Miniprotein binders against q96jn8r1131to1294. Designs and how they scored, part 57

Target 1, 164 residues: q96jn8r1131to1294
Amino acid sequence: TLEFLENHGKNILLSNGNRTATRVASYNQGIVVINQPLVPQLLVQVRIDFLNRQWTSSLVLGVITCAPERLNFPASACALKRAAWLLRGRGVFHNGLKICEKFGPNLDTCPEGTILGLRLDSSGGLHLHVNGVDQGVAVPDVPQPCHALVDLYGQCEQVTIVNP
Key: E = the ipSAE of ESMFold2; O = the ipSAE of OpenDDE; V2 = 0.75 times the mean of E and O plus 0.25 times the DockQ between their complexes.

## First folded at step 6 (miniprotein)

Design yc4
Fold by ESMFold2-Fast, scan of step 6:
Structure yc4 (fold): chain B 164 residues (1-164), chain A 82 residues (1-82)
Amino acid sequence: as target 1 above (164 residues)
Amino acid sequence: SPEEIVEEVKKLIEEALWLAMKGDYDTAIKILEDALKIAEEHGLDDIAQAIQTALEALQSGDPWLAELILDEALELAEEKSE
């Protein structure tokens, strides 16, 4: 059973058996992490439930390779300067540095109801799935173990884990 | 012209980003407030929102997030210029 960890950003409330994460304040402090490592071929999916268009940017998703259960999360996932590979807008970031300008659709424009997925292939490539469509390899050779992370940043105020 | 305004806002954002990267957050905030005013006066709504978000990040003690948001604002400005 996939769930969000109880260790999360300060502005997060978990509900629905820890399968729904809601950011209840501001635009940041919204990091959540899946409760088990992202092993090859496991597809982890979240649905965008609510967008507040007061803000410019939207959610960030990706993986971290540090142990998440006791991690002191920064205000934003993009502030992680080590052990993080993140997708934001159309960019791919490694430890705060942009390593790809354009990958997949613009995450800042995904509407409510969009289902976003993360999966490792057998070669350690990190894939983004959008509404069931594989966008390709965003990051090759991700170190293992790694953990799927979602940052409910800006516009994105609620997500729910969706079964395949 | 619209292109001249975008270039001016871009220059202010670049200066603020450089100062923030050097740890001069007070000066960066002041410059971003000026950039926000110009962006709002000229209907650059997406850039204005990004600047406002960066200001809030700097004021809340999250300069690394502010740097990433300012990078996004520069990308938006570059797209309008070309």
Scores: ipSAE 0.007, ipTM 0.170, lowest interface PAE 10.7, mean pLDDT 84

Design yc5
Fold by ESMFold2-Fast, scan of step 6:
Structure yc5 (fold): chain B 164 residues (1-164), chain A 82 residues (1-82)
Amino acid sequence: as target 1 above (164 residues)
Amino acid sequence: SPEEIVEEVKKLIEEALELAMHGDYDTAIKILEDALKIAEEHGLDDIAQAIQTALEALQSGDPWLAELILDEALELAEEKSE
């Protein structure tokens, strides 16, 4: 069963059997990580439940290749110094450095109800799925093990893990 | 104390970042200019450089880059206070 880890950003409250994450303060400190490594064939999906439009930017998602259980998370996922590949807006970032300008839809404009998915293909390519539609390979050759991460940043104040 | 100065700069960066995320770039720029002056006066060179880069990003119409740089500046400030 997929759940969010109990180790998370300090502004996160987990509920619904650790399948719903709510950011209860500010715009940051909202990183959550899935409790199982992202292995090939596993599609991890979250639904955007609530957007607070007072904020300009929105959620970030991707993978980290370090062990998340005792990681001291920074305020924002894009400030991670460990090996992290992240999707923010339309960009792809590796440890805070933009490595791709335009990939998939703009995550800052996804409405409530959007379902976002992460999946590794058999060659280690990281795919983004949006409302069931595969956007293609955002990052090739992701080192394993890796862990799916969602940063409830800015507008995105609540997400829930959903089944495929 | 040096720790008190770092904490003051950190709070100004937090305030400016919050305003920028609300879309209030003019007020964010003003607060970052204040934070930059304090950082420069106290030799916080890495934080000062990050603030300056964020100011340039806001003034050139790239608030998303400014937010990223300011989040990095907050992590630098947090490390100095530990």
Scores: ipSAE 0.101, ipTM 0.566, lowest interface PAE 5.5, mean pLDDT 86

Design yc6
Fold by ESMFold2-Fast, scan of step 6:
Structure yc6 (fold): chain B 164 residues (1-164), chain A 82 residues (1-82)
Amino acid sequence: as target 1 above (164 residues)
Amino acid sequence: SPEEIVEEVKKLIEEALELAMKGDYDTAIKILEDALKIAEEHGLDDIAQAIQTALEALQSGDPWLAEMILDEALELAEEKSE
């Protein structure tokens, strides 16, 4: 069963059997990581449950290739300086550097109820799924093992893991 | 002390970033200008460079870039605070 790890950002509260993450303060310190490595064919999905529109930016999601169980998370996922491939707004970022200007929909404008998914294809390409629709390869050749990460940044104050 | 100066600059960056995240760019810019002056006066060259780049991003209408740079600057300041 998919769950968020107990190691998470300082402002996160886990509930619903560690399948719901709520950011209870501020706009940052909201990183959560899925408890199992993202292997080919595994689709990890989260639903946006609550948006607070006082903030200008919203959630970030992607993968990290370092072991997450004891990682000391920074305040924002985009401040990760190694082993991180992230989707923010319309950009794709590797270790804080923008590597693609426009990929998929703008994550800063996805409404409550949107289901966002991450999946590796058989060639190690990282795919974003939005409401069941594959947006294509955001990052080719992701190193293994890797772990799905969601940063409840800015507007996004709650997400829930959904199946399949 | 050097640690007290780093904490002062860090607090100004935190305040400016929160204001920018709320869309109050004019106030964020003023606070970052103060933070830049302190960082420059005390030889915090890497932090000063990050503040300058964030100021340029805010002034050119790219608050998303400024947010990322300031988040990185805060992590850099945290490392210096040992």
Scores: ipSAE 0.511, ipTM 0.786, lowest interface PAE 1.9, mean pLDDT 90

Design yc7
Fold by ESMFold2-Fast, scan of step 6:
Structure yc7 (fold): chain B 164 residues (1-164), chain A 82 residues (1-82)
Amino acid sequence: as target 1 above (164 residues)
Amino acid sequence: SPEEIVEEVKKLIEEAIFLAMKGDYDTAIKILEDALKIAEEHGLDDIAQAIQTALEALQSGDPWLAELILDEALELAEEKSE
């Protein structure tokens, strides 16, 4: 059911029925978006398949509230200046501005095999799940519709959508 | 043109990141010095400041800090080319 949109960063190659995203060049241009809106209680999960540890930072994930099908993606998700709520390292970012210093585990240190999940609760709170464990509300009152986004940045060169 | 200048600076920064990640810090530093000069001459003050900070990180033996700062410089350049 869930797959990555054909509209993605230029360094991405989709495979496995558009359920696996691989960044085939450089460290950036690796944004992918899930094909369906993140509706309340839907848990979207990706597994980190491959890390290239020559890079310092790693993947970013979160939500965007703009239509993704024809969006011109920037080189990095944190460059999105409108309609974006993102988790990077230990921080939470809204449109490029850090709004929380420390939330959940450090995404730059998650090993291969880690499963990361995004879910909206019934009040519109965005939750991060790590290996099935709910980390709590990272962002309250996310506007809808919104779409789950993963940026295969830096170390993270491959992710695969996984079901519970 | 201003757009051609921004693209030139962006390419130099990308080359410097590539060389630094291969451990060729001396060549990366020289390329960043060239990028800094071009950015300063054309009033790209925010990009120039980021390049200068990255140069200081490389010269002090912190290539990982330099990588993060150069990524910011690339993003500033990308914003200007839109």
Scores: ipSAE 0.013, ipTM 0.312, lowest interface PAE 7.9, mean pLDDT 83

Design yc8
Fold by ESMFold2-Fast, scan of step 6:
Structure yc8 (fold): chain B 164 residues (1-164), chain A 82 residues (1-82)
Amino acid sequence: as target 1 above (164 residues)
Amino acid sequence: SPEEIVEEVKKLIEEALELAEKGDYDTAIKILEDALKIAEEHGLDDIAQAIQTALEALQSGDPWLAELILDEALELAEEKSE
């Protein structure tokens, strides 16, 4: 069963058997990581449960290739300096460098109820799924093992893991 | 003390980041200008340079780049306060 790891950002509270993550303060310190490696064909999905419109940005999701169980998380996922590939707004980022300007929908505008998914294909390509629709390969050749990460940043104050 | 000055600059950077995330770029810029002045007056040259670069990013309409740079400035500040 997929769960969020007990190691998470300082503002996160886990509930619902570690399947729901809530950011209880501010706009940052909201990183959570899935409890097992993202292996090829595993589809990890989260639903946006609650948006706070006082903030301009929203959730970031992606993968990290470092061990997450004891990682000291920065305030935001975009500050991760090593081995991170992230989707934020419409951009794709590798260790803070924007490597693609426009990929998929703008994550800052996804409404409550949106289901976002991450999946590796058999060639190591990282796919974003939005409400069941594969957006294509955001990042080719992701090193393995890697771990799915969600940053409850800005507007996004709650997500829940959902089954395909 | 030097540690207290670094903590003050960190708090201003955090406040500016929060204001920018609310879309209040004008106030964020004002707070960062204050942080820059303090950093310069106390010889925190690397932090001052990062704040200056972040200010330029905000003024040119790139708040995401400003956030990355300011996050690095916060890390530099944390290293100095240890």
Scores: ipSAE 0.282, ipTM 0.671, lowest interface PAE 3.5, mean pLDDT 87

Design z0 (at its last look DockQ between E and O 0.80; V2 from the best seeds 0.00; counts 0 for: pae E 7.1 > 1.5)
Fold by ESMFold2-Fast, scan of step 6:
Structure z0 (fold): chain B 164 residues (1-164), chain A 82 residues (1-82)
Amino acid sequence: as target 1 above (164 residues)
Amino acid sequence: SEEEKRIEELLEKILKLLEKAKELAEEGDPEKARRLLEMAKILIELLMRIAKELGNEELLKLAEKLLKEAEQILKEVEEKLK
């Protein structure tokens, strides 16, 4: 079954059989990674459970190509310089650089209950799914193996892995 | 109106300062982050004064929210500077 790895950001507490991640402090140090590589057609989904509207930005979602089991995570996913493709707000980012201005909905405004999904297609394209709707290819030709990552940044204080 | 434009410009400057401060704090320039946060606080205090003068409760609540965010980031930055 899909679970979050026990290697995670310092402010994360895992519960519900490692299927729920809660950020218990601050606004950062909230990176979690799925326990299995993202292989073609595997749909990984998380539900936004709790939003703290004190913060101006929210959850970041994407993939990393480095081994996550013993990785020393930075304060935020956007600080990953060499191995990350990330969706933040409406942008697509690779190694700290914005590579697409507007893709899909604004992640900073998704309400509690939103289900966000990541999937690789058979050509290696990374897809974002929002409430079951495929938003299209955010990143073509993702290197493999890669691992799905969620950064509980800012507003997003809790997510839970959900099955299709 | 001209008043609405001035408020929008001020808000945009505050949001950009907070975003850049978070980036710098997380990427290893806490001293510059501190300076940007102090600038943001000055502009947020100006926004609060404007909101009070206009009797705009929504704008006042927004400014108070931004101040709390700035203070929390500043707390994290101060810890890194120890």
Scores: ipSAE 0.351, ipTM 0.714, lowest interface PAE 2.8, mean pLDDT 87
Fold by OpenDDE base, look of step 6:
Structure z0 (fold): chain B 164 residues (1-164), chain A 82 residues (1-82)
Amino acid sequence: as target 1 above (164 residues)
Amino acid sequence: SEEEKRIEELLEKILKLLEKAKELAEEGDPEKARRLLEMAKILIELLMRIAKELGNEELLKLAEKLLKEAEQILKEVEEKLK
């Protein structure tokens, strides 16, 4: 069963069998990691449940290759400087550096109800799915094992893991 | 105190969610209303935990009252979703 790990950002409250993450304070400190590592052809999806428009920016989605249970989370995923491949806005980032300017839809403008998915292909490519539609390879070769990461940042105050 | 301010902000957020849920239900968007109510319940549960940690019985009672209200509204909204 896919769940968020108990090791999470300070402002996160888990519920619904740890399948729902809610940021209960401020605009940051909202990183969560999914318990099971990504395996080829497995689609992991989260739904944006609630957006608070008083903030700017929105969730960050990606993967980490370090041990998530022992990770000391920074205030935002953007501060991860190692073992991190992240999707923010329309950009793809590796260890804090932008490696792609325009990829897929703008995550900052995804409305509530949007279902975002991550999937590894047989070649180690990381795919983004938006509402069930494969947006293509965001990262061509991701080290394994890796774990899906969601940063409930800015507007995004709640997400839930959903089944494909 | 800082803690009191945090509690006040949490309470206000809960109340706003409940009110917005009511409005959305009346406006014909019961699904979104349901989602707001679920979030409100989560925040109310947080409030309950805070109350217990502080030993604040009055706050706990208030939280319980809010939970009952949220659940009542949720019941009504769910009827509209049938």
Scores: ipSAE 0.024, ipTM 0.488, lowest interface PAE 3.8, mean pLDDT 91
Fold by ESMFold2, look of step 6:
Structure z0 (fold): chain B 164 residues (1-164), chain A 82 residues (1-82)
Amino acid sequence: as target 1 above (164 residues)
Amino acid sequence: SEEEKRIEELLEKILKLLEKAKELAEEGDPEKARRLLEMAKILIELLMRIAKELGNEELLKLAEKLLKEAEQILKEVEEKLK
């Protein structure tokens, strides 16, 4: 089944058979990665379970194209300088550089219960799904293999992997 | 002391979650109350781990009391979700 990798941010506690990630301290150190790479048939979905409205920013969602099992994660996904394509707020970022100002919903305003999905299409395009609805291609032609990443940042303190 | 600071922060968060969960259970959002209680239980289990690492039996007993409280509230919430 899909699980979060045991290699994760320092403030993460995994539970529910490694399908639930909780950030248990601070606002950062909350990066988690799904235990298998994306393939076209695979829709990786997480549900936002718990938000702390103390912060204005929320989770980051995306992919990395380097092997995650031994990767030293930075404090926040926005500091990933290599091989990272991230959805943050309404923007799309590649290695910290904004490449699209508006794509899909604003992740900083998604409520508890929102289900966010990542999927590759047959051309290597990265799609965002929101509550089962495909938002289109966020990133064309992502190199493979790539791995789904969630940064439980700011408001976002818990997510759970859910089935399509 | 770094460990004392961590413990204080965990306790504060656990107590706030339990208080809010009781409020939601009484005000008619038992599904959200359940989610708060599950989060509280996770943090209480972390607190118990820290207490065991420190050999702090008083803290462990406190964490066990908080777990029992969380489970009691959860039982009430689960009855409403039946």
Scores: ipSAE 0.013, ipTM 0.586, lowest interface PAE 7.1, mean pLDDT 89
ESMFold2 (binder alone), look of step 6: mean pLDDT 85; pTM 0.816

Design z1 (at its last look DockQ between E and O 0.02; V2 from the best seeds 0.00; counts 0 for: pae E 12.1 > 1.5, placed apart)
Fold by OpenDDE base, look of step 6:
Structure z1 (fold): chain B 164 residues (1-164), chain A 82 residues (1-82)
Amino acid sequence: as target 1 above (164 residues)
Amino acid sequence: SEEEKRIEELLEKILLLLEKAKELAEEGDPEKARRLLEMAKILIELLMRIAKELGNEELLKLAEKLLKEAEQILKEVEEKLK
């Protein structure tokens, strides 16, 4: 089953069989990683459960290609300088560098209840899904194995892994 | 309009400062983060004045929200500086 790993950001509290992550303090230290690596055609989805409007910005979604179990997480995903492909706002980032200015919807404005998904296609392309709709390839060739990463950042204070 | 453009640019600058401050704080440069937050506060206060002058309550609410965020981040940054 899909769960968040016990190795997570300092401000994260896991619940619901480790399928729900809640950031219980501040605006950061909220990185979580899903236990199973992405495999082609597997859709992994998380639902935005709660947004705290006191903060700007919101969750970061992406993948890492390093071993997540032993990773020392920085305070935010944007500080990941290696093995990271991230979606933030409308941008796509690789190791902290913006590689695409405008992709898909603005993650900073997704409301509660939004279901965000990641899926690898047979060619290694990483797709973003929003409420079940394929937004296209965010990253064309992602090294495997890779793990889905969610940074509960800014407004985003709770997410839950949901089944497709 | 010119005023709308001014407001948009001001908002953009504020948001940029807040995000940069957060990043710097996380990257181990809390002093620079503090400076950026102070700048952000100044700009937010300007935005508040503009909002009041225009009678734009929504803008005022946004400015107040941004101010609270800046202050909260500043508080955390200052704790790191102790």
Scores: ipSAE 0.301, ipTM 0.729, lowest interface PAE 1.4, mean pLDDT 93
Fold by ESMFold2-Fast, scan of step 6:
Formats: structure tokens, sequence, C-alpha cells
Structure z1 (fold): chain B 164 residues (1-164), chain A 82 residues (1-82)
């Protein structure tokens, strides 16, 4: 069964058998990682449970290619300078550098109840799914093994892993 | 209108300052983050004054939201500076 790792950002509280992550303070320190590698064809999905709209930015999701079990997480995922491919707002970021200006819908405006998914295709392309709809390849040729990461940043204070 | 354009430019400046302040606070430059947040607060106060003069309740609510965000980031920056 898919779960969030016990190693997470300091403002995270895990519940529901480690399938729900809640950010209990501030706007950052909210990184969580799925406990199993993202293998081709596996669709990892999270539902946005709660948004605090006092913040202008919202959740970030993507993959890291380093071992997450004992990683010292930075305050935000976009501060990762190595081994990270991330989706934030409408941008695609590699190791903190924006590599695509506009991809898919704006993640800062997704409402509560939105289901966001990550999947690798057979060629190593990273796909974003929004409410079951494949948005296309955000990142080609992701190195493996890689791990799905969600950063409960800004508005997004709670997510839950959901089955496809 | 010219006035609407000026408000949009002011909002863009405020948002840029807030995003840069968050980056600096997270990357370990709380002194610079503090300075950008103080600048943002001045511009937000200007936006609030404009909203009140125009009787624009939606703009006033937006400015109040931005002020709350700036103050919460500033609180974290102050903790790092202790």
Amino acid sequence: as target 1 above (164 residues)
Amino acid sequence: SEEEKRIEELLEKILLLLEKAKELAEEGDPEKARRLLEMAKILIELLMRIAKELGNEELLKLAEKLLKEAEQILKEVEEKLK
C-alpha cells in the first residue's frame, strides 16, 4: 500500500495510516515523499483536502532521484538543488531552475477536491494527471529510480493519497 | 484605464517582493528578506489607501490579505534573526 514516508518536513503531521499529510504551521516545511519508487505505469494520486487561501502560492509536486528515507528536507521543494524535477504554478523546475514557463493548469488555483497524479510512461516521461486527465509529458527521460514528492506549500494544508 | 493600469503595476510589484522575500528567507538571507517585506508593507499600505479612496471593497480585501501574508512571513524572519 502506498504511504507517505515518516521522514518529512518538520511542519507535517501524518495520519490515516500515513496516507494523509497535514501541514500544521506556517506556509513551508511541508515536504512529503511516497514510500515506494515511482515505477513505470504506477499512477500515484493525492487529493487536495484543505486550502488556506491567505497564501498566494500552493502545492508543488514532482519527483526526486535521491534516496528520501534520511534526506534533510529544505524549507521548500524548489530549494532542492540536486536530483529534483518539480511542478509549481504553471512552471516546470529542475533543481531550482525553471525549465518550462507554462505546462498544464495553474496548480496555485486548483480547488479542494482536485486529484493530482504522477505517472512515468514506458520511455521515462513524467506525466501530470488532473482529475484523471493526462496533461502530457512535463519532463522527458526522468532518471530511475525516482520517488514522488508533494510539497504542501502555501495554500495547501492537507492532502490524502487516493487509489486510481 | 490609466488608473487600473497603475493598480495592476502596484500589485505586480507587491507580489514580486513577497515571492522574493520568501525565497531569501528560505535560502538563509533573513536580513534581505526583512527589507523586502518592509518595502512590500509600504506598497500594500498605499494600495489600501487607493482602495479606500475609490470605495473598492474587493481591492481593500485583497490588500488586507497581502498584508496578513507579509506579516506572517516577517514573523518567521524575525525568529531567524534572534
Scores: ipSAE 0.245, ipTM 0.675, lowest interface PAE 3.7, mean pLDDT 89
Fold by ESMFold2, look of step 6:
Structure z1 (fold): chain B 164 residues (1-164), chain A 82 residues (1-82)
Amino acid sequence: as target 1 above (164 residues)
Amino acid sequence: SEEEKRIEELLEKILLLLEKAKELAEEGDPEKARRLLEMAKILIELLMRIAKELGNEELLKLAEKLLKEAEQILKEVEEKLK
């Protein structure tokens, strides 16, 4: 059973059996992590439930490779400077450094209802799925174990874990 | 005070969501109405938690009333989605 971990950003309220995360204040402090590490046969998917378009930026999606249960999360995922590979806008970031300018769709423009997925391939490549469509390899070799992370940033106020 | 202003802002967001959900339910978009109602319920439950921590019985009764209203509207919306 996939759930969001109880260790999460300060402004997150978990509901629906810890399968739904809502950012209930401000624009940040919205990091959540999936409770199981990624393995090649596991597709982790979340649906964007609610957006507030007054903000310019939206959610960040990615993975962390350090143990998430007791990690002190920063206010925003972009401040993770170690053990993090993140998709933001169209960019791919490693420990805060942009390593790819354009990958997949622009996350800042994804509408409500979009289903975003993460999985590893057999070579440790991190794949993004958008509405069931594999966007290819965002990161070619992610260290394992790693956990999927979502930052309900800016526009993004709610996501729900959904089955593939 | 600062805390009172935060409660007022949360309450105004809840009321806006309920108003829009009722409008959408009547104008033929019950799926969107349902989603707004689920968000409203989450915020109402947060308001109830705040009210309990402050010992504010009037606020708690208001939040409980809002929750019952949201649940009634949701029941009507779910019937339309059948």
Scores: ipSAE 0.000, ipTM 0.381, lowest interface PAE 12.1, mean pLDDT 87
ESMFold2 (binder alone), look of step 6: mean pLDDT 85; pTM 0.821

Design z10 (at its last look DockQ between E and O 0.02; V2 from the best seeds 0.00; counts 0 for: pae E 15.9 > 1.5, placed apart)
Fold by ESMFold2, look of step 6:
Formats: structure tokens, C-alpha cells, sequence
Structure z10 (fold): chain B 164 residues (1-164), chain A 82 residues (1-82)
């Protein structure tokens, strides 16, 4: 069963059997990680449940390639300097460095109800899905094992793991 | 105090969610109303935890009243979604 790990950002409350994460303060400290590593047949999907439009930036999606249970998470995912591949806005980031200026849709404009998915292909390519539609390969060769990560940043105050 | 300011921010967010949910329930978007009420319920439960930690009985009573209101509206919204 997919759940968010109990090791998470300081402003996160888990509910709904640890399938829902809510950021209950500020705009950051909202990192959550999925409890199982990605495998090629696994599609991890989250629904954006609630946005606060007072902020300009929104959630970050991605993967970490180190064991998540022991990590001391920073205030935001973009401060991860090791073992991290992230999608933010339209960009792709590796260990805090932008490696692609434009990939897929702009995550900062996704409305409430958007379902975002992450999966690996058989070559280790990381795919983004938006409302069931594969957006292509964001990262061509992600080391395994890796775990899906969501940072409930800025606008994004609640997400829920949903079944594909 | 700093704690009173944090509580005020949380309470304001809860109240905004409840009022928006009522508006959406009345104006024909009950699915969104349901989602807002579920989030409000989560935040009210957090407020109740804070109230218990502080020994603030007045705040706890307010949070319990808000929870009852949220649950009542949620039941009505769920009937519309049937």
C-alpha cells in the first residue's frame, strides 16, 4: 500500500491512513516521501486537493535516490544538494542545479484537482503524468532505488495519494 | 503572544475554508465543498491538539464547535453528491 513516510517536513500533518499530507503552517517545510521505491510498473499519483493562491510558486515533484527514513529534510526540496532529481515550475533540477529549462507543463499553474504521477520506464527514465497523460521523460536515467518525493511548497497545501 | 498569533492564523484559515465551503455547497459545486470541508476538519483537529497542549479550554470548546459545524455541512454535501 502506498503511503507517505512518517519522516517528513516539520509543517506536515499526515491523515487518511497516511495517504493525505497537509501543510499546516507557513509556505515551506512541506517535504513528503512515498514509502515504497519506484519500480518500472509502479505509477505513484497524487491529487492536488488545496491551493492557497497568495503564493506564486507551487509544489515540487521528484525523486530521491538515498534512503529516505534517515534524511534530515531541508526547508524546501530545492535545497537538497545530493541524490535529488526535481521538477519545479517547468524546470528539471538535479541536486539544486537546473538541468532543463522547460519540461512539460508549468507545475505552478496546475489547479486543484490535478492528478500528478511519477513512474520509471524500463530504462530508468523518470516520467511525469498529468491527469493520466504521460508527459514524457523528464530525467533519462535515474539511479535505483529511488523514492517519489512531493514538496507541498507555496500554493500547495494538501495532496492525497490516489490509485491509478 | 507568538502562540496566540499562530493560533489566530490557523483559526482564520479554518473560518475561510468553512465559509467558502458553505458558499460552494449552496451554489452547486458540492464536490469542491466536500474537499474544503475535509481540509477544514484536519485543521480543526490540529487546533484541538494545540488547545489541549496549552490547557486552553475556551479554545478547545471553539474548535469542537467548528468541528461539529464542518461535519454537519459535510453530511449535507455528501447527500447532494449521491
Amino acid sequence: as target 1 above (164 residues)
Amino acid sequence: SEEEKRIEELLEKILKLLELAKELAEEGDPEKARRLLEMAKILIELLMRIAKELGNEELLKLAEKLLKEAEQILKEVEEKLK
Scores: ipSAE 0.000, ipTM 0.306, lowest interface PAE 15.9, mean pLDDT 87
Fold by ESMFold2-Fast, scan of step 6:
Structure z10 (fold): chain B 164 residues (1-164), chain A 82 residues (1-82)
Amino acid sequence: as target 1 above (164 residues)
Amino acid sequence: SEEEKRIEELLEKILKLLELAKELAEEGDPEKARRLLEMAKILIELLMRIAKELGNEELLKLAEKLLKEAEQILKEVEEKLK
C-alpha cells in the first residue's frame, strides 16, 4: 500500500497509517514523499483535506530523482533544483526555471476535496490527473527511478493518499 | 479601465516581491527578505488606499490578506536575524 515516508519536512505530522500528512506550523517545511518509486502506470493520488486561505500560494506536486529516505529536505520543494520536476500554480518547473506557463488548472485555487494524481506513462511522461481527469503530459522523459512528492506549501495544510 | 490596469500591475509587483522574499528567507538571505517584505508592505498599503477610494470591498480584503502574509513572514525573518 501507498504511504508517506517517515522522512519528511520538519513541520509535517503523519497520521492515518502514514496516509495523511498535516503541516502543523508556518507556511513551509511541508515536503512529503510517497514510499514507493513512481513506476509507469502507478497512479498516486492525494486529496486536499484542509486549506488555510491566509496564504497566496498552495501545494506543489511533482517528482524527485534523488533517494528520499534520508534526504535533508529544504524548506520548499523548489530548492531541490536539478533533482525535481514540479507543478506549482499553473507552471511546470525544473532547476529553478519555469518550463511551462499554463498547464492544467491553477493549483493555488483548487478547493478542498480536490483529488490530484501523478502518473508516468510508458514513455516516461509525467501526467497530472485532477479529479480523475488526465491533464496530459506535464514533463516528458522523466529520469528513473523517481519518487512522487507533495509539498504542503502555503494554503494546503493537509492531504490524504486516496486509492484509485 | 486605467484603474483596473494599475491595480493588476500593482498586484503583480506585490505577489512577485512576496514570492522572492519567501525564497530568500528559505535559502538563507533573511536581510534581503526583510527589505523585500518592507517594499511589499508599502505597495500593499497603496493597494489598500486604492481599494478604499474605489469602495472595492473584495480588493480591500485581498490587500488585508496580503498584509497579514507579509507580516507573518517578516516575523519569522526577524526571529532568524536575532
Scores: ipSAE 0.493, ipTM 0.775, lowest interface PAE 1.9, mean pLDDT 89
Fold by OpenDDE base, look of step 6:
Structure z10 (fold): chain B 164 residues (1-164), chain A 82 residues (1-82)
Amino acid sequence: as target 1 above (164 residues)
Amino acid sequence: SEEEKRIEELLEKILKLLELAKELAEEGDPEKARRLLEMAKILIELLMRIAKELGNEELLKLAEKLLKEAEQILKEVEEKLK
């Protein structure tokens, strides 16, 4: 089953069989990683459960290609400088560098209840899904194995892994 | 309008400052983060004045929200500087 790993950001509290992540303090230290690596045609989805409007910015979604079990997470995903492909706002980032200015919807404005998904296609392209709708390829060639990463950042204080 | 453009640019600057401050705080430069937050507060206060002058309550609410965020981040940054 899909769960968040016990190795997570310092402000994260896992619940619901490790399928729900809650950031219980501040605006950061909220990185979580899903236990199973992405495999082609498998859709992994998380639902935004709660947004704290006191903060600006919101969750970051993406993948890492390093071993997540032993990773020392930085305070935010944007500080990941290697093995990271991230979606933040409308941008796509690779190791902290913006490689695409405008992709898909603005993650900073997704409301509670939004279901965000990641899927690898048969060609290694990473797709973003929003409420079940394929937004296209965010990253064309993602090294495998890779793990889905969610950074509960800014407004985003709780997410839950949901089945497709 | 010119005023709308001014407000949008101001908001953009504020938001960018807040984000940069958060990043810098996380990356081990809390002093610079503090400086940026102070700048953000100044701009937010300007935005508040503009909102009041225009009678734009929604803008005022947004400005107040941003101010609280800046202050909260600043508090955390200052704790790191101790």
Scores: ipSAE 0.402, ipTM 0.778, lowest interface PAE 1.1, mean pLDDT 93
ESMFold2 (binder alone), look of step 6: mean pLDDT 84; pTM 0.818

